# Designs tried in a protein design chat: VH-VL binders against q9gzu0. Part 45

Target 1, 229 residues: q9gzu0
Amino acid sequence: MGDPNSRKKQALNRLRAQLRKKKESLADQFDFKMYIAFVFKEKKKKSALFEVSEVIPVMTNNYEENILKGVRDSSYSLESSLELLQKDVVQLHAPRYQSMRRDVIGCTQEMDFILWPRNDIEKIVCLLFSRWKESDEPFRPVQAKFEFHHGDYEKQFLHVLSRKDKTGIVVNNPNQSVFLFIDRQHLQTPKNKATIFKLCSICLYLPQEQLTHWAVGTIEDHLRPYMPE
Below, E stands for the ipSAE of ESMFold2; O stands for the ipSAE of OpenDDE; V2 stands for 0.75 times the mean of E and O plus 0.25 times the DockQ between their complexes.

## First folded at step 22 (VH-VL; framework fv_lutikizumab)

Design d2 (at its last look DockQ between E and O 0.50; V2 from the best seeds 0.00; counts 0 for: pae E 2.7 > 2)
Fold by OpenDDE, look of step 22:
Structure d2 (fold): chain C 229 residues (1-229), chain A 124 residues (1-124), chain B 107 residues (1-107)
Amino acid sequence: as target 1 above (229 residues)
Amino acid sequence: EVQLVESGGGVVQPGRSLRLSCSASGFTFSDYHMSWVRQAPGKGLEWVAYISRSGWYIYYPKSVKGRFTISRDNSKNTLFLQMDSLRPEDTGVYFCARTYWDETGTRGYYFDYWGQGTPVTVSS
Amino acid sequence: DIQMTQSPSSLSASVGDRVTITCRASKSISSYLNWYQQTPGKAPKLLIYAASSLQSGVPSRFSGSGSGTDYTFTISSLQPEDIATYYCQQSYSYPWTFGQGTKLQIT
């Protein structure tokens, strides 16, 4: 009789196989919560913390054509896309997020976050929590690191600045776990035209096998480092 | 020195209610999660309730869910356990335990300090 | 729920002996396992946390090891003051659960 862990793994694999046949994602069996922290370079400055209103899971394999279309449209690199398509990766889309700051009146609204031109951000950190649907269990932290450092996305922004024709751009961190959907806007100032890059949405890439890889701790425990004192 | 002192235990009839208190001293109470753990006579340990530092997160096992309520007053350094609809199987010594959480989360939760416990007897 | 199976339920050993207690979880608990000592009439005392980390003030003769589902608690040299019941406890998922305990006696 196989190790209980082995049995669970087998059960999970069977479920995955069934879902694949149905063009469904294992991620559809989970509820998700996501938080986004903008960590500033200044250590004394508290992070800006946002809560994602809704996390939308999308199985990459089910959207192969769309991904390839994105490559054709130069939204994604071919190499990165191929790698992702070869991996059973689920996309977790965060189209909207709200500020968690309680001290700022009106922060309960969807806020657009400007990423450039600014140099005060050190990194973007996304915290993902999940639980089985229809379970009475608490949300658990997904054991995955989602970080996007300022230097990494700035390089990409600068590269795009030279290309005048694209309003929507997608940038990703080096490990391709965090994708930022950026809107390029031109602001007319009295002196000059300024270009800004505004964050529109975030998408996390997670191997499907990691959907059940949980750490311990409450949402509070994991948000504490990013919360205002 | 960290001290936890439970009180409120006693003998009650089934269906009745009892409120336990745990007075904490020797540490910043608001900086720590707290738990209740009970031990039936001659039996092992059973986790009963968890409350986070802020009180925002509370968890119970199925055995007490809907009947027990954990709460805390950080201004008074006091942990509470309201026990309603008591059953004979709830009989035992109830311990309050400081529940440690490291900032990295790599160590998980553990009960690093325990009170001496307060006895609860539910009998007809 | 995660079941914790502790073995043996009772153990007798001589002073100076190496004592080993095992704890098996019904599923992987990722080293989120703690060991407690309880002497008769007293509250439990934390000895080991995170499977292998020794709590401050605990003698070095106590140790823990293991991963996944299988964990071991060891007393390298049994002392008279070690007469107690020992419990493993998982903190990986709710509800947190304890092993049934191991009663340790000295012959």
Scores: ipSAE 0.797, ipTM 0.925, lowest interface PAE 0.7, mean pLDDT 88
Fold by ESMFold2, look of step 22:
Structure d2 (fold): chain C 229 residues (1-229), chain A 124 residues (1-124), chain B 107 residues (1-107)
Amino acid sequence: as target 1 above (229 residues)
Amino acid sequence: EVQLVESGGGVVQPGRSLRLSCSASGFTFSDYHMSWVRQAPGKGLEWVAYISRSGWYIYYPKSVKGRFTISRDNSKNTLFLQMDSLRPEDTGVYFCARTYWDETGTRGYYFDYWGQGTPVTVSS
Amino acid sequence: DIQMTQSPSSLSASVGDRVTITCRASKSISSYLNWYQQTPGKAPKLLIYAASSLQSGVPSRFSGSGSGTDYTFTISSLQPEDIATYYCQQSYSYPWTFGQGTKLQIT
């Protein structure tokens, strides 16, 4: 029949098939490499640079249900629904990282980095590289900015101190692309009780579409500004 | 000031090997990536090899991968191209090219200085 | 592989003319495109990098523009010494590829 309800049901079936294909996480089709640089305020001091041992991708959205509901309720067109599918957010977890200095390389437990109290860090920079799995192509930098400036995370640490005594906290940069998982520790000396915030892990948030939006340059080229000569 | 001088070209039979050299002067060789680019008689340009300043990153197009080997000796300011299993279609002038990378990372790679080239002829 | 197609393959123009050469990539190269000049019997010379940036020592009559897949190279006022073949080249992804060239001659 040529009635509108029959045509809409056929369009929904095609959309469901495409969404099932998209439910296979796009991030699962990539290899990743990630590096973390702690950039110091002193210009002469080279960054503390770390290599992430495992990059773990996680999808955070149940986008199939939301998109199908929107199409079914006539809230979205099919073309607009395809565009929303391509904006799903991927979390890229960096639970373990190791120093790239020769004397410390290989020990992840020793690399719990103290972020507060200290005043010598300008920013945290994450460098993300990807390639299609099983490709012999080189890793390429993902064209996205992953920076977390000192003032932005210190403000959140001070808020945590004033409002609640907690062991673990999560803070994010203003554009919500970098999330820091922080362990709050209490040190007791004969005269002082002090709080330290240590970085446990980092998570990068980006639209799934950006996994194929590559810049140019090798890992060596992009790391060079942060490495000792 | 920048000088790139290729050598080692010649006439060889198919299936044989040649080793090209490129001597660099007038700049700090170890700070720069290098490439080989070739040009067949009466034809356009073809990139054939890239090597990073450290020598750790090396790339080839499919037309020469597995047959050509790029290398460098930073202590002697010299770039090399080992060409094995040569074919008639490898005939051309081979240029040594300095491959520039801007550390901001926003402009990509480009060939900012070229040698005058060395001819290679592969014929029966 | 990214194919680079130049147009025209050859052209003739008079001294003082404005000359335009186009370069089309088979997929987006995000302005990672360079232009080279090769005079007969000589090595290529870089004129323009990153689509629109003029290399030092290159006369200001040369310019480049474009984005995505479509790029344009312009000589604002042709000079006798500009007789050459011009090549575009993408540096976005390996293998790096050149256009087939545009041969420019004076009428």
Scores: ipSAE 0.442, ipTM 0.759, lowest interface PAE 2.7, mean pLDDT 82
ESMFold2 (binder alone), look of step 22: mean pLDDT 93; pTM 0.954

Design d3 (at its last look DockQ between E and O 0.47; V2 from the best seeds 0.00; counts 0 for: pae E 4.1 > 2)
Fold by ESMFold2, look of step 22:
Structure d3 (fold): chain C 229 residues (1-229), chain A 124 residues (1-124), chain B 107 residues (1-107)
Amino acid sequence: as target 1 above (229 residues)
Amino acid sequence: EVQLVESGGGVVQPGRSLRLSCSASGFTFSDYHMSWVRQAPGKGLEWVAYISRSGYYIYYPKSVKGRFTISRDNSKNTLFLQMDSLRPEDTGVYFCARTYWDETGTRGYYFDYWGQGTPVTVSS
Amino acid sequence: DIQMTQSPSSLSASVGDRVTITCRASKSISSYLNWYQQTPGKAPKLLIYAASSLQSGVPSRFSGSGSGTDYTFTISSLQPEDIATYYCQQSYWYPWTFGQGTKLQIT
């Protein structure tokens, strides 16, 4: 068309069509468990580790609405949202989590983790486990790597700081397997006004063929490097 | 030197119970997964129980599930197998086996050290 | 349950011979296959893990290979102390299962 609103409407319609085509994916036949580790640069320091309370494969009726709501509320850009829908892969959304700290009693909540400004995080690591939905078998790690290094996402945040755009930010790691949904906030302190980038949600992209390619090991084994002290 | 010593085997009637123990030394017990593996007289090996280093993940084959209970006491470096509702087919030598996990996760699980075994006979 | 079928079930060979034992899984086990040696009256001993990796302290005359469903264990030059029963074992699918064993004898 020729105006921004008409182009956004057409893009949203394409978004809905593409999401609907992926509704009946192979991923619907699996159970998932997912963990998120924020790995600190300090070698002795154990990660901040979270369990995702519900791993949701992308379905037209569920995640199409969430993506469109984010765009309508200007939480993140439409271009970034369309990029998420153009991948011919399984999208695994992690909107809610539970802390793995030894002193925290089981409590689920929306992701609320500050990623910038700070300089103590080396990378974000996501650990994804699956099994056939009807299986009595243990969860096993999916044969894929989900890491997002600090340098890669900070560069993208610094670019956003030079803009006046209030749209939410979706950033991805170099191999496009991890997508971070970021909220830009302004904190008022007694001395100044500061900008914060908070992680709202994570989406993992996984080729459908990888759903049946497992590594070995229990969740305990794969979490051990990231467990808090 | 890694050492595993089983005890508690014996002769029991069908339907009765036995409790096996395995004392571990020469390694940090709480860092390792453990398993029980049995061998019927003149027959091959059968894995019968696994317990993770923390004790949180426990697996059994169908042949013993619901009858056998594996447990560990990391403060005493001891592995246990409680065997209830014993059947004649449970007869055999029971080995305590250290179940190794490589931190890279690329080599899988294997039984890298074994005890001497303790005999269990279930007969009338 | 994954069936592990070893061939042969028994084998006679002379000192110095090359010995080959095969192990076939009923379903792909992605090279998560281990080989154990059991001398009569003793506990099993790990020889090879992950299809082809030699355990520390195991003589280099032992080797393993294979992928998917088909795996091979080889003793390049049989020694008198190698008389034992050999077991393959998969650790990819629960329950973990062993082959039925291969008894190796000296002629």
Scores: ipSAE 0.314, ipTM 0.675, lowest interface PAE 4.1, mean pLDDT 80
Fold by OpenDDE, look of step 22:
Structure d3 (fold): chain C 229 residues (1-229), chain A 124 residues (1-124), chain B 107 residues (1-107)
Amino acid sequence: as target 1 above (229 residues)
Amino acid sequence: EVQLVESGGGVVQPGRSLRLSCSASGFTFSDYHMSWVRQAPGKGLEWVAYISRSGYYIYYPKSVKGRFTISRDNSKNTLFLQMDSLRPEDTGVYFCARTYWDETGTRGYYFDYWGQGTPVTVSS
Amino acid sequence: DIQMTQSPSSLSASVGDRVTITCRASKSISSYLNWYQQTPGKAPKLLIYAASSLQSGVPSRFSGSGSGTDYTFTISSLQPEDIATYYCQQSYWYPWTFGQGTKLQIT
């Protein structure tokens, strides 16, 4: 009788296979919580922490055409897209997020976060937690690192600035784990027309096999470094 | 020196309630998670409850869920365990344990300091 | 629940002997394993955390190793003061669970 771990792995694989046949995601079997931290370069400045209202899992394999369309639209590189299509990757969409500022009880305003022009952000950090649906277990941190450094998305913004025709843009971190959906807006100032990039939504890419790769700790423990004292 | 002192133990009948207290000293109580661990006579250790630093996150095993309530008063450096609907199987020594968490989470949780325990006997 | 199985349940050894206790988890616990010592009538004491990290103030004769489901606790040279019951404990899965304990005696 195989190692209990082997059995569980086999069971998971069977489930995955079944879900594939049904065009369902293994991620659909989980509840997710996601937090977004904007870490500032100034160490004395506390991070801006946001809670995602709802995490929507989407199977990449079910959206091959959309991915390819993105390539055609220059939203994704062909190479990165091919890699994603070859992997069983789950997309975790965060369409809405709210500020977690404790000092303002009740003002959870859906705030669009301006990413550019500004240079005070060091990186964006996304923290993902999950648990099996209908389980009494606590949310556990998914053992994956989701970071997007300022330098990486700024380069992409600058590149897009030269292209006047696109209102919506998608940028991704080098390891293609974090995708930012950006709205380009033009603000008329008395002196000039200024362009700003607002974060509209975030999408995390996670290999399906990592859905059950949990670390330990509570949400509180993992958010603490980003929370105001 | 870190000190944890349990109190509130005693002999009670089945179905009754008991409230345990743990007084903490020698460290910043609010900076640490806390747990209760019990030990039946002549038996091993059983984790009973966990409470986070803020008190917001609380976890129980199925054996006590719905009957036991862990709480804390950080202003008084005190941990509590309210035990309701007590059963004979709840008999044992109850330990208060400081539950350590490293900032990176790489070490996981462990009980680095324990009280001497308070005895609880549930008998008809 | 995760079952933690310790072996042996009891052990007798001589002063100076190398003592080894094993702990097996029913599934992987990713090295989130702690070892405790409990002397009769006393509270448990942490010896090892995270499978192999020695707690501050604990003698170097104590050590831990292992990964996945299998872990080992070792006393390199048994001392008279080491008479106690030893417990492994996993903190990866809820509920946290302990092994049944290993009672160590000196011959």
Scores: ipSAE 0.843, ipTM 0.945, lowest interface PAE 0.5, mean pLDDT 88
ESMFold2 (binder alone), look of step 22: mean pLDDT 93; pTM 0.951

Design d4 (at its last look DockQ between E and O 0.22; V2 from the best seeds 0.00; counts 0 for: pae E 4.1 > 2, placed apart)
Fold by OpenDDE, look of step 22:
Structure d4 (fold): chain C 229 residues (1-229), chain A 124 residues (1-124), chain B 107 residues (1-107)
Amino acid sequence: as target 1 above (229 residues)
Amino acid sequence: EVQLVESGGGVVQPGRSLRLSCSASGFTFSDYHMSWVRQAPGKGLEWVAYISRSGYYIYYPKSVKGRFTISRDNSKNTLFLQMDSLRPEDTGVYFCARTYWDETGTRGYYFDYWGQGTPVTVSS
Amino acid sequence: DIQMTQSPSSLSASVGDRVTITCRASKSISSWLNWYQQTPGKAPKLLIYAASSLQSGVPSRFSGSGSGTDYTFTISSLQPEDIATYYCQQSYSYPWTFGQGTKLQIT
């Protein structure tokens, strides 16, 4: 009789296989919570923390054509897309997020976050929590690291600045776990036209096998480093 | 020195209520999660309730869910356990336990300090 | 719920002996296992956390190891003051659960 862990793994694999046949994602069996922290370079400055209103899971295999279309449209690199398509990866989309700052009046609304031109951000950190649907269990932290350092996305921004024709751009961190959907806007100032890059949405890439890979701790425990005192 | 002192235990009839208190000293109470753990006579340990530092996150086992309520007053360094609809199986020593969590989460949860416990007897 | 099974339920050993207690979880708990000592009439005391980390102030003769579902608690050289009941406890998922305990006696 196989190790209980082995049995669970097998059960999970069977479920995955069934879902694949149905063109469903294992992620559809989970509830998700996501938080976004903008960590500033200045250590004394507290992070800006946002809560994602809704996390939308999408299985990459089910959207192969769309992904390839994105490549054709120069939204994604071919190499990165091929690599992702070869992996059983779930996309976790965060189309909207709200500020968790209680001390700022009006911050309960959907806020667009400007990423450029600014140099005060050290990194973007995304915290993902999940639980089985219809479970009374608490949300658990997904044991995956989602970080996007300023230097990495700035390089990409600078590259895009030279290309005048694209309003929507997608940038990703080196390990391709965090994708930022950016809106390029031109602001007319009295002196000059300024270009800004505004964060519109975030998408996390998670291997399907990691959906049940949880750490310990509450949402509070994991958010504490990013929360205002 | 870290001290946890439970009080409020006693003998009650089934269906009655009892409120336990735990007075904490020797540490910043608001910086720590807290738990209740009970031990039936001659039996092992059973986790009863968890409350986070802020009091926002609370968890119970099925055995006490809906009947027990954990709460805390950080201004008074006091942990509470309201026990309603008591049953004979709730009989035991109730321990207040400081529940440790490191900021990195690398150590997990553990009960690093315990009170001496307060006895609760539910009998007809 | 995760069930924690300790073995043995009771143990008798001589002073100086190596004592080993095992704890098995019904599923993987990713090393989120703690060991407690309880002497008669006293509150439990933390000895080991995170499967193998020794709590501050605890003698070095106590140790823990293991991963996945299987964990081991060891006393390298049993001392008279070690007479107690030992409990493992998982903190991987709610509800947190304890093993049934191992009563350790000295012959």
Scores: ipSAE 0.598, ipTM 0.830, lowest interface PAE 1.1, mean pLDDT 88
Fold by ESMFold2, look of step 22:
Structure d4 (fold): chain C 229 residues (1-229), chain A 124 residues (1-124), chain B 107 residues (1-107)
Amino acid sequence: as target 1 above (229 residues)
Amino acid sequence: EVQLVESGGGVVQPGRSLRLSCSASGFTFSDYHMSWVRQAPGKGLEWVAYISRSGYYIYYPKSVKGRFTISRDNSKNTLFLQMDSLRPEDTGVYFCARTYWDETGTRGYYFDYWGQGTPVTVSS
Amino acid sequence: DIQMTQSPSSLSASVGDRVTITCRASKSISSWLNWYQQTPGKAPKLLIYAASSLQSGVPSRFSGSGSGTDYTFTISSLQPEDIATYYCQQSYSYPWTFGQGTKLQIT
């Protein structure tokens, strides 16, 4: 027998050719699970961990349909996404999530997490798992790292503070393959006016071939550092 | 203190079956992944099976896949290895090993506690 | 499969000597490398995990280092009870694999 990775790459290439003929996405052949952790700077504090209720894969041939349906369209979102449409990558959108705290009843909500102004978050970590669609095999961790550090997104927020439009903002981390979709909100009291940035959704992107490049470990093993009490 | 005690080894003819057991004590068995590792006489170590704490994730190397079945009964703190279609090259000492995943997620798996092993001989 | 190659396969040293064993992986394993000691007739015992972390209860004369594909195991001052075969093992990908072992003898 030969190298298992070489056999998998050959099978993936054949499948990609079939999907292009049928105008189907490779990502449509997988089930996904995704988790989002907000890691706090204080090491003793447990992360705020969320399970994504629906992972929406988007390929270049599906961009307009999926993006327009599930994400606020803005000049930043469109311009930032256009370069990625010209690449052979898959985007995995996480528009809704459920808290993993035991004291929260399991209703899903749109993510509405304040990212600025605050300084207690170190980073956002996304954990991605996949399996072939309709398989009853366990989900396995995708061999990739998805992180967005506070300093990186804060710089982008500070740059855009002078902008006057209310449309959503897209910030990205090219080093970690993550987009954040941000809603700019204004809070006003009789005394002053303040601006906050809230996270609306997250998008991960990765090369299509990574969908079957699995690391070791179970879902629980990978979640344990972030588990709520 | 962690204790792992294997049993069920013996001498069998090629093509026959054996079922190994590993009795665990001194820790919460259902919280830990488990593995079987074997050692042929005078040879090195070979990992032969893994099972997650829930029993849902199961992996084998190619040398035993399809012939060996790992299982566990968390209510009885017992790990099993069903070995079918045994071959002379399966001869060796079989260890059960507690398989630990570091909670940081950055250190990988390791076999932090081992049983004393049970000998298996496959000969005509 | 990731092949693990230990060097040397066998060595002899005197009590008090520094002993070094090398382990090479056929591809990067991100420091997910463990070292085990097996005395004759006994089960293996974990000494070092994650390339350099010392298991609880293991004497401080044992240490490990390395990253990527190249790893080193060191006994700083050899003791008579250290007569054993030493194995490295990667846990980076399935199948998990061991080195062929290094048999340590004391003169």
Scores: ipSAE 0.327, ipTM 0.698, lowest interface PAE 4.1, mean pLDDT 80
ESMFold2 (binder alone), look of step 22: mean pLDDT 94; pTM 0.960

